# VH-VL binders against UPF0246 protein Cphy_1568, part 28

Target 1, 255 residues: UPF0246 protein Cphy_1568, of Lachnoclostridium phytofermentans (a9kqm9)
Amino acid sequence: MRIIISPAKKMVENIEALPVCGEPSFIDQTNQLLTYLKSLSYEEAKEIWNCNDQLATMNFERIASMNLKTKLTPAILSYQGIQYQYMAPEVLEKDQLEYIQEHLYILSGFYGILKPLDGVTAYRLEMQAKVNLSDKKDLYEFWGSLLYNKLREETDFILNLASKEYSKCIERYVTEDVRLVTCVFGERKGEKVIEKGTYAKMARGEMVRYMAEHKISTMSEVKKFDRLDFSYDENLSNETKLVFLKGESNVRDRK
Short names: E, the ipSAE of ESMFold2; O, the ipSAE of OpenDDE; V2, 0.75 times the mean of E and O plus 0.25 times the DockQ between their complexes.

## First folded at step 14 (VH-VL; framework fv_tixagevimab)

Design k3 (from j4 with light chain S53E; at its last look DockQ between E and O 0.55; V2 from the best seeds 0.00; counts 0 for: pae E 2.9 > 2)
Fold by OpenDDE, look of step 14:
Structure k3 (fold): chain C 255 residues (1-255), chain A 119 residues (1-119), chain B 109 residues (1-109)
Amino acid sequence: as target 1 above (255 residues)
Amino acid sequence: QMQLVQSGPEVKKPGTSVKVSCKASGFTFTRSAVQWVRQARGQRLEWIGWIVVGSGKTNYAQKFQERVTITRDMSTSTAYMELSSLRSEDTAVYYCAADFEYSNSFDYWGQGTMVTVSS
Amino acid sequence: EIVLTQSPGTLSLSPGERATLSCRASQSVSDYYLAWYQQKPGQAPRLLIYYAEDRATGIPDRFSGSGSGTDFTLTISRLEPEDFAVYYCQQYGDSPPYTFGQGTKVEIK
């Protein structure tokens, strides 16, 4: 089993917390993107980053001097946001870190796909960014099936905890020999499930932690997830979608 | 560990200038932006301007464009705000705030510098 | 420039109660670049929420941010005694100035 999650927009440098163990699988493609970004004007880059002027300015400077081989931070510690707060990788025990290193992948617009302890530098590039590189019109085209193929080489079961923006780069290439199961965290509204972004991010992070704590390896075990008032709903779920509804029992307080 | 330390209180006469410093420590200053905000007693926060440390690029609120200069010294990890032609209404606590690692989230704030303008 | 209007001006509540603070922008804030700060008397502001919904490091989970476009909300699920303060929103729109709201005072009832 492999788990896929989304990155966070905010990144930090933390070189000493945990050692980097590994290089991004598609570092060459990342270098290609970096080279491309370095070739852009400020306005062009800002358009791609789809951010405010301050971020664009800062990122523009960062890109100009970016080196993918130095001052690296383990990927799982570099991203900051609700999902990662609830995952709380910094307090994972050794065996839990080993678990996520084996099973967890972080999707990235810049790096494509990352293992938790891959060395990364801070960047700004969302998967939905519109790039014009090598006759590709966006990053979805740029990465193509590379990311999925990486996963396919390792597993026939992918647990999708990523947002739609990122999971699309995997979903569109899924083959019959691979089972992709998407977890949905939401609230019941009639017969519909409404996902609130904040809670979904919380749940996704907590799910990863849960899985690491219990060394989860089966879909049946995933269904037992019951944190943050979420509980599995069999009726709303199917073989490719696990629906967890909020309003149930256990709330775990995090930072 | 990560902090901003501002210079001490200032008492100024109208028409003079004040320069407040903001020293960063515990993080990579060159990969940050610093905004300056002031607050008069019992009043709301007021955005003055900001600087991108790496490039030195600045932007000021229109209200201050003619009187404020924000600078930085990368060698000392210090940002500065200078306000000229001081008026009584400039009496306020002035804060610096910095983001971290190009995040554009101002996680860190100085302790504030009281600037009093009186005749 | 984008004008942020916070409401209510004052919120009187008791410890343990839920606090809901609103920040309305005069125009859409791009990419959810909205921050919330807490300020206690005699202290500098403290970042609570950035990017509209992400909690700053060390911020308790009782604080949550939500919203998009022109309407943003800070929620304190259960007020603690230390939560009584003034709260400000700030927008990081497409371009400066990065204006603040006028603040909401959360006081003890």
Scores: ipSAE 0.298, ipTM 0.744, lowest interface PAE 2.1, mean pLDDT 92
Fold by ESMFold2, look of step 14:
Structure k3 (fold): chain C 255 residues (1-255), chain A 119 residues (1-119), chain B 109 residues (1-109)
Amino acid sequence: as target 1 above (255 residues)
Amino acid sequence: QMQLVQSGPEVKKPGTSVKVSCKASGFTFTRSAVQWVRQARGQRLEWIGWIVVGSGKTNYAQKFQERVTITRDMSTSTAYMELSSLRSEDTAVYYCAADFEYSNSFDYWGQGTMVTVSS
Amino acid sequence: EIVLTQSPGTLSLSPGERATLSCRASQSVSDYYLAWYQQKPGQAPRLLIYYAEDRATGIPDRFSGSGSGTDFTLTISRLEPEDFAVYYCQQYGDSPPYTFGQGTKVEIK
């Protein structure tokens, strides 16, 4: 089994934490993207980053001086935000850390795909960016089947905990010999299941933690996830989609 | 670790200028942006402008454009905000805040500098 | 300029209760540029939430943010005595000036 998750927009530098234990698999492609970004005017780069002038100015300076080999942070510790707060990778036990290093991949518009302890530098490039490089109109075209092929070489079972924006770069290329199973975390509203983004991110992080704690390797074990008031719903699920529903367990405030 | 320490309170007469300092104690000052914000008694926070420390590029709210200058000194890790042609309505607490290491969040705030403008 | 309107103006609650604070923008703003701050008398603002939903370092998990577009919410799931303060939302998108809401005062009932 291999698990895919989304990155986060906030990244930090932490060179005093866990050691860097590898280089991103597609560092050559990352270097192509960096060279391309360095060739852009400020206005072209700002459009690609889709950000305000303050951040665009800072990122333009960052790109100009960026070095892909120095000031590296393990990927799993570099990304911040609510998903990573619920995963809490900094407090995983040694065997749990070994589990995620073996099973977990982080998707990235800049790096493509990352193992948790691959060394990264902070960047700004969303997977949906309209990069025009080598006649590719966006990053989905740029990465093509490379990311899926990497996963296919290692597993016939991919558990998808990434957002659609990121998982699309894998889903487009799935072949019949690989099972891709997406976890959906939502609330029942009448006959529909509604995903609330914040709770979905919390649940995705907690699922990674849950799987690391129990060394999970099968779909039946994944179905037992019961954190954050979520539980598996067999009737809404199928062979490629595992639906978890959040219960309505809050009690009325009495004061 | 980033910390912002501002200069002390100022009492000024109308028509004069004030220059407030904001000293950072982190090694990565050059990788930050600093915003300046003020708050009059009982009022909401009001944005004045920002500076990206590395380039020195600034942006000011239109309201302040003709009276404010934001600068920095990288050798002392200090940002400055100077407001000229002071009026009584400029009486407020002035804060600096930093967007550190490209985080796009203002995690660190100075303690504030009270500027009082009275005749 | 983008106007942020917070509601209610004042929220009178007891410790242990849930507080729900709203921030409505006059134009759509990216959640990437939406923050929430706590401010107590005589103190600088304290960052609680950035990117509309992510907790700043050291902020307890009883604070949560949500929303997108024009409607954003800060929730305090169980009020503690130290949570009685004024709360501000801020947008800092690509349409300067950056703006703050007028605040919601959470006071002890």
Scores: ipSAE 0.512, ipTM 0.809, lowest interface PAE 2.9, mean pLDDT 89
ESMFold2 (binder alone), look of step 14: mean pLDDT 89; pTM 0.913

Design k4 (from j4 with heavy chain S32Y; at its last look DockQ between E and O 0.78; V2 from the best seeds 0.00; counts 0 for: pae E 3.1 > 2, unsure alone 74.99 < 75)
Fold by OpenDDE, look of step 14:
Parts: C-alpha cells; sequence; structure tokens
Structure k4 (fold): chain C 255 residues (1-255), chain A 119 residues (1-119), chain B 109 residues (1-109)
C-alpha cells in the first residue's frame, strides 16, 4: 500500500529537526523546473505562482538563489497547514515514522512526488500552475505518468488522501492492475456528500496519523477510522471510494 | 526562537520625524517580509506598509506615501520605519511584524513602540 | 483598496460559549489571503489564522477560520477566559495595501 497526500502551500526550513534520509526521486525534473523558473520575468513568475505581490517578490528572489542540494528539510516537516498539523509528524514515534517513510508519498508540483524524509527546500509551485516548459503547457503534462509509474513500481494499491488538484496526476494514469481508492471526508446532505475543505484536510492528516499508529495495511482497517467524529459509510462507498461522514455513528466502528 | 525587538518610546514635536527600529533575533530575516502597523489608543490596527527584506521593495498605504519610509539593514537584521512631518494624530503604538517563510503569515510581532507627538 | 468590515463590533459572551466573528471584504480576496489576529490590551497582535483557515503554530484547535471570496468567519468553538480580546482580520490580496478590519471585541457577558 502507498498513501498519497497533498502538499501545503506554506513551508518552513528546519534542517535540524530530523535528518534527511533521501533525495526526491525526480530531482532532475525538479532541477529542470527550477531552471525554467529562474529564466522567467517577475510578471511571468507571478502568474505561475498565482500569488500576491509580496509572495511573488519574495519567491522571485528565492528562486534566483535556490539550491536544491543545500539547507534541506525533511519534506514531512517542511509543509505547514491543517493537514500536517493533524498528522503531527513532529511527534510521531520511531516506528510510526518508519511506517510513513515506507508507505506515504507527498505529491508536489515542484518535486513531483516525495517521501516524508526526502530533503526539500521551500518553494512555491502548485500542481495546477500553468507553465510553458518545452512542449508542456502545465505541470500535469510536465509530470505526465512519471508520478504514477513511481507508485506503480512499488504497489498495486494506492490510498488517495490527496486533493483533486494533486490526485489528478495519478488518477488519469491508473491501470487495471492497480487499485486506487479515494477517501472522501464530508457531511451528509440528503443523498449528497458535502466536503468542507477544512474538515477534509483535518481528516486527511488524522487518517495518516491513524494509519501510522496502527500500522494499517488493509482497506478493512482504513474503514475503521473513526476520529474527528468521522465514520465510514458503506452505502456511499464503493470499490474506488471510501466515504467517511462527520457526525454519524456507524455500528461497525464500535466493534 | 525568532523575536522582533523594537526601539523604545519616542516623544516628538509636530513637524519632526521619527525612526523606529525593529531588530530580528534568533533568525536572519534576509528572506522575510516586514510590515508596519500602528494603533492609536482605542483604535483599530492601521496598515502602514511593508518591505521585502531581500530586495528592499516597499509598498505604503496611500495615507502615508508622502511621509513614510521603510528600510532594512540586512547586516544587522533590522527593519526601520521613518515617519516625517509628524502630527498629533500620528500618536500611536507602532508595530513591526515579520512574515515567516514566505507565506503571508506574520507570526512574529514586535512589542510595539509608542510614538507620542505633542507640542 | 480592499475594505474589510468586521461584525459584530462587540460580541458579549460567556466562557464556554461559541463565538462567531465575520469579516467581509469589499471585493474578493484572492487565494484565501486572509488572516485573523487576536489582540489583548497592552499587547501586540497575535496571529491566529492564515490563509483563511490554517491555524498558526501554537493556536488551539478551538479557533477555526473559514470562508472564501468576500465572506470570512472566525469561530471560537468554546470560549476560554483568555479568549476575550479584540480580533482583527487582515487581507493580503493581489496587491497592497494589506488592510485590516476595524476589529471585533469579544467581551465577557
Amino acid sequence: as target 1 above (255 residues)
Amino acid sequence: QMQLVQSGPEVKKPGTSVKVSCKASGFTFTRYAVQWVRQARGQRLEWIGWIVVGSGKTNYAQKFQERVTITRDMSTSTAYMELSSLRSEDTAVYYCAADFEYSNSFDYWGQGTMVTVSS
Amino acid sequence: EIVLTQSPGTLSLSPGERATLSCRASQSVSDYYLAWYQQKPGQAPRLLIYYASDRATGIPDRFSGSGSGTDFTLTISRLEPEDFAVYYCQQYGDSPPYTFGQGTKVEIK
């Protein structure tokens, strides 16, 4: 099993927290992107980053001097946001860290795909960014099937906890020999499930923690997730989608 | 741990200038942005402007464009806000705040500097 | 410039109650560039929420931010005694000025 999650926009540099234990699998492609970004004007870069003037200005300077080999932070500790807060990687025990290092991947517009302890530098580049690099029009085209293939080499079972923007780079390439299961965290509204972004992010982070704590390896175990007032709904779920509803009790989760 | 330490209180006469400093400690803020905000007694926070430390690029609120200058010294990790042609209405506590890690997240604030303008 | 209007001006509540604070922007704020700050008397503001919904480091989970476009909300699920303060929203739109709202005072009932 491999778990995929989204990155966060905010990143911190902490080179002393945990040791870096690896290099991004597609560091060459990342260097290509970096070179491309370095070639852009401020206006061009700002458009790609889709950010305000302050961030654009700061990032523009950062990119100019960015070195992908120095001052690296473990990826899982670099990203900051609700999802990562609830994952709380900084307080994971050794065996839990080993679990996520083995099973968890972070999708990235800049790095493509990361293991938790891959060394990264802070960057700004969302997967949905519009880039004109070579014959590619966006990062989805740029990465193509590379990210999926990386996962496919390791597993035939992918648990998708990533947002749609990032999971798309995996979903579109899924082959019959691989089972991709997406977790949906939402609230019931009639026959529909409404996903609130904040709660979904919380749940995704908590799910990763849950899985690490219990060394989860099966879908059956994933279905037992019951944190943050979420519970699995079998009726709304299928072979490719696990639906967790907030505020509902499921008899199965009590066993 | 990162801290912002501002200069001490100022008492100024109308028409003069004041320059408040904001020194970062614990981290080198060469890749930070610093905003300046003021607050008169019992009043709302008022945005003055910001500076991107690396480039020195600044932007000021329209109200202050003709009177304020925000600068930085990277060698000393210090940002400055100078306000000229002081008026009584400029009497306020002035705060500096730093963006942590390129995220429009001003997590760190100075303790504030009281500037009193009186005849 | 983007004008932020907070409401209500004053919110009188008791400890343990839920507080809901509104921040309305005169125009859409791009990419959820909205922050919430808490300020207690005689102190500097403290960042609570950034990017509309992300909690700052060390901020209790009883604080939550939500909203998009022009309407943003800060919620304190259960007020603690230390939560009685003035709360400000700030927008970091496409370009400066990065204006503040006028603040909401949460006071003890």
Scores: ipSAE 0.550, ipTM 0.819, lowest interface PAE 1.3, mean pLDDT 92
Fold by ESMFold2, look of step 14:
Structure k4 (fold): chain C 255 residues (1-255), chain A 119 residues (1-119), chain B 109 residues (1-109)
Amino acid sequence: as target 1 above (255 residues)
Amino acid sequence: QMQLVQSGPEVKKPGTSVKVSCKASGFTFTRYAVQWVRQARGQRLEWIGWIVVGSGKTNYAQKFQERVTITRDMSTSTAYMELSSLRSEDTAVYYCAADFEYSNSFDYWGQGTMVTVSS
Amino acid sequence: EIVLTQSPGTLSLSPGERATLSCRASQSVSDYYLAWYQQKPGQAPRLLIYYASDRATGIPDRFSGSGSGTDFTLTISRLEPEDFAVYYCQQYGDSPPYTFGQGTKVEIK
């Protein structure tokens, strides 16, 4: 089993709590993207980053001085935000860290995919960015099947805990010999499941932690996830989708 | 120790100027953007402008455009906000706040500098 | 200029109760540029929430942010004594100036 998760926009550097253990698998492609970004005018770069002038100015300076080989931080510690807060990687025990290093991949518009202890530098490049490089119209075309092929070499079963923006990089290329199963975290509203984005991020982080703590290797174990008042709902689930619902319903039924 | 330390209180006459300092320690200063805001007693926070420390590029609220200058000194890791042609309405606590590591969040705030403008 | 209107102006509650604070923007604001701060008398603001929903470092999990577009909410699930303060939302999006709401004072009942 391999688990995919989204990155976060906020990143920190120079954390020494865990060692860097490896180089990103697609560092050559990352180098191509860096060269491309360095070639852009300010206005072109700002459009790609889709951000305000303060942040665009800061990132334009960052790209100009960026070095992919120095001041590296383990990927799992570099990404910040609520998903990573609930994962709490800084307090993982040795065997839990070994579990995630074996099973977990972090998706990235800049790096492609990352093992948790791969060394990264802080960047800004969302997967939806409209990068126009080498006859490619966006990052989804740029990465093509590379990320999926990397996973396919290692597993026939991918557990998807990433947002749609990122999981599209894998979903578009999945072949019949690999199962891709998406976890959905939401609330029942009538016949529909409503995802609240913040709570989905919390649950995805917590699921990674849950799996690491129990060294989960099977789907039946995944279905037992019960943190943050979620529980598996068999009726809404199928072969490619595991639905977890909060215990309370927002719908008032009167009898 | 990660902190922003601002200069002490100022009492000024109308028509003069004030320069508030914001010294960063424990951080790589070139990785900052600094916003300056103020708060008059009992009022909301009001944004004055920002500086990207590396380049020195600034942006000011239109209200302050003709009276404010935001600068930095790389050798002392200090940002400055200077407000000229002071009026009694400029009496407020002035804060600096920093976005470190290009994270697009203002995680660090100075302690505030009281500026009093009175005749 | 984007105006942020917070409601209620004052929220009188007891420890252990749930607080719900609203921030309404005059124009759509990307959640990437929406933050919440806590401020106590004589102190600088403290960042609670960035990106509309992500907790800042060291902020307890009883604080949560939500919303998008023009409507944003800060929720404190169970008030603690140290949570009685004034809360501000800020937007710092594409069009200057950056703006703050007028604040919601959460006070002990």
Scores: ipSAE 0.481, ipTM 0.798, lowest interface PAE 3.1, mean pLDDT 89
ESMFold2 (binder alone), look of step 14: mean pLDDT 87; pTM 0.894

Design k5 (from j4 with heavy chain G54Y; at its last look DockQ between E and O 0.70; V2 from the best seeds 0.00; counts 0 for: pae E 3.2 > 2)
Fold by ESMFold2, look of step 14:
Structure k5 (fold): chain C 255 residues (1-255), chain A 119 residues (1-119), chain B 109 residues (1-109)
Amino acid sequence: as target 1 above (255 residues)
Amino acid sequence: QMQLVQSGPEVKKPGTSVKVSCKASGFTFTRSAVQWVRQARGQRLEWIGWIVVYSGKTNYAQKFQERVTITRDMSTSTAYMELSSLRSEDTAVYYCAADFEYSNSFDYWGQGTMVTVSS
Amino acid sequence: EIVLTQSPGTLSLSPGERATLSCRASQSVSDYYLAWYQQKPGQAPRLLIYYASDRATGIPDRFSGSGSGTDFTLTISRLEPEDFAVYYCQQYGDSPPYTFGQGTKVEIK
């Protein structure tokens, strides 16, 4: 099985708690995007980054001096934020680190798809950015089926823990020979499940940690997830969607 | 250790100027943006402006545009805020805060500098 | 200019209780530019939450942020003695000036 997760907007550099063990698979495409970003005026770049003038000024300077091959940080340590805090990759035991390196992929608008120990530099480019490169109108067109094809070469089972913004790069191309299963973390409201973004991010990170601790490889094991007061709901779930409900729906003592 | 250390308290007469310093240590100053805010006694925090350290580009709140100058000295890793034509309502604690390494979060705050403008 | 209105002005609670603090913006604010700070008397503000929902380094998990658009919430799940302070929200988007809410004081009942 392979697990996909979202990146984060906040990135840090010069973290050496884990080694860099590889180059991003689509570094050539990343270099095309970098060349494109360097060709933009300040105002064009600011629009692509969708950010305030303070941050746009800083990023314009960063792009001018960016080097994709030196002073790299392992991807799993570079991304920050609540999902990564709950995953806590810096404290993984050796066997748990081996598990995530084998099973986990991080999606990225800039790099496409990353293994946890691929070396990255900090960047700002979200998957929804309206990039106009050659005949491509956005990053979804730019990446096309490349990211899915990479996963398909390695597995027939993809566990989706990414946000919709990122998972669309995979979902659009799924073929019948690969099962893509999305985990949904939320609260029941009538016949619907309502996701609260913060809790969903916490749960996604915790699920990765749970899977690494137990070396999970089957959907039945994933269904046993019960951290952060979540539990699997069979009635709301189906063959491609695992629904976990939080809070007052739990009847048993849970962690 | 990453920190911002501000200059000491100032007592000023109306109509004069004050220049507050904010020295950074433990992080790369050139990759920072610094904002300045103030807080009068019992009042909310009020944003004054920012500087992107590398380029020196600034942005000021309209209220302060004609009286404030924010600068930096890269050789000493120090940002400065100068407020001129002081009046009694400028009495406040002035803070600097840094967005380090393009993080888009103001993780580091100076200890504050009390500026008192006495009649 | 975007006005941030916090409620309640004062929240009187005991240790162990849950605190819910509201920040309402006069117009939509991107989550990416919404932060929460804690300030104790005689101290500088301390960053608690950035990007509306992400905890800053070293902030305990009893603090959580949520919301989007015009309505944002800071929740403290179980108040500790050290949590009695004033809390501010800030927006720093592409709508200068950057603005703060007026604060919510969380005090011992």
Scores: ipSAE 0.479, ipTM 0.793, lowest interface PAE 3.1, mean pLDDT 89
Fold by OpenDDE, look of step 14:
Structure k5 (fold): chain C 255 residues (1-255), chain A 119 residues (1-119), chain B 109 residues (1-109)
Amino acid sequence: as target 1 above (255 residues)
Amino acid sequence: QMQLVQSGPEVKKPGTSVKVSCKASGFTFTRSAVQWVRQARGQRLEWIGWIVVYSGKTNYAQKFQERVTITRDMSTSTAYMELSSLRSEDTAVYYCAADFEYSNSFDYWGQGTMVTVSS
Amino acid sequence: EIVLTQSPGTLSLSPGERATLSCRASQSVSDYYLAWYQQKPGQAPRLLIYYASDRATGIPDRFSGSGSGTDFTLTISRLEPEDFAVYYCQQYGDSPPYTFGQGTKVEIK
């Protein structure tokens, strides 16, 4: 089993907290992107980053001096956001860290796909960014099936805890021999499930922690997730979607 | 620990200038931006301006464009805000705030510097 | 420039109650670049929320940010005694100035 999650927009440098234990699988493609970004004017770059002038200014400077080989931070510690707060990688025990290192992947617009302890530098580049690199119109085209293929080499079961913006890089290439299961964290509204972004991010992070704590390897075990007032709903779930509802109790699925 | 430490209180006469310092520690100052904000007693926060540390690029609120200069010294990890032609209405606590790693979130604030302008 | 208007001016509540604070922008704020700060008397502001909905490090989960475009909300699910303070929103729009709202005072009822 491999777990995929989204990155966070905010990144920090922390080179001493945990050791870097690997290099991004697609560092060459990342270098290609970096070279491309370095070639852009400020205005062009700002358009790609789709950010305010302050961020654009800072990012422009950052890119100009960026080195992918130095001052690296383990990926799982570099991203800052609600999801990662609830994952709390900094307090994971050794065996839990080993678990996520083996099972968890972080999708990235810049790096493509990362293991938790891959060395990364801070960047700003969302998967939705529209780049004009070679014949590719965006990062989705740029990465193509590379990210999925990386996962496919390792597993026939992918647990998707990533946002749609990132997971679609994987979803569109899924083959029959691979089971992709997406976790949905939401609230019931009639017959619909409403996902609130904040709670979903919280739940995704907590799920990763839960899985690491219990060394989860099966769908049945994932279904037992019951943190943050979430509970599995069998009726709303199917072979490709696990629905967890907040504020509801499902005793049957917890046994 | 990441922190910003500002210079001490200032008492100035009208027409003079004040320069407040903001020293950063615990994070990479060269990868940050610093904004300056002031607050008169019982009043709202007022944005003065900001600086991108690496390039030194600045932007000021219209109200202060003619009187304020924000600078930085990367070697000492210190940002500065100088306000000239001081008036009584400039009496306020002045804050610096910084992000790091180009996050555009000002997580860190100085303790504030009281600037009093009086005859 | 973008003007931020916060409401209400004062919010009188008791500990344990839910607080809802609004920040309205005179024009759309791009990419959810809105921050919320807490300020207690005699102290510097403290970042609570950035990017409209991301919680700053060390901030309790009872604080949450939401909204987009011109309407943003800070919610304190259950007020703690230490939460009585003034709250400011700041916008990081497409370009400076990065203005603040006028603040909302959350006071004890």
Scores: ipSAE 0.299, ipTM 0.747, lowest interface PAE 2.2, mean pLDDT 92
ESMFold2 (binder alone), look of step 14: mean pLDDT 89; pTM 0.908

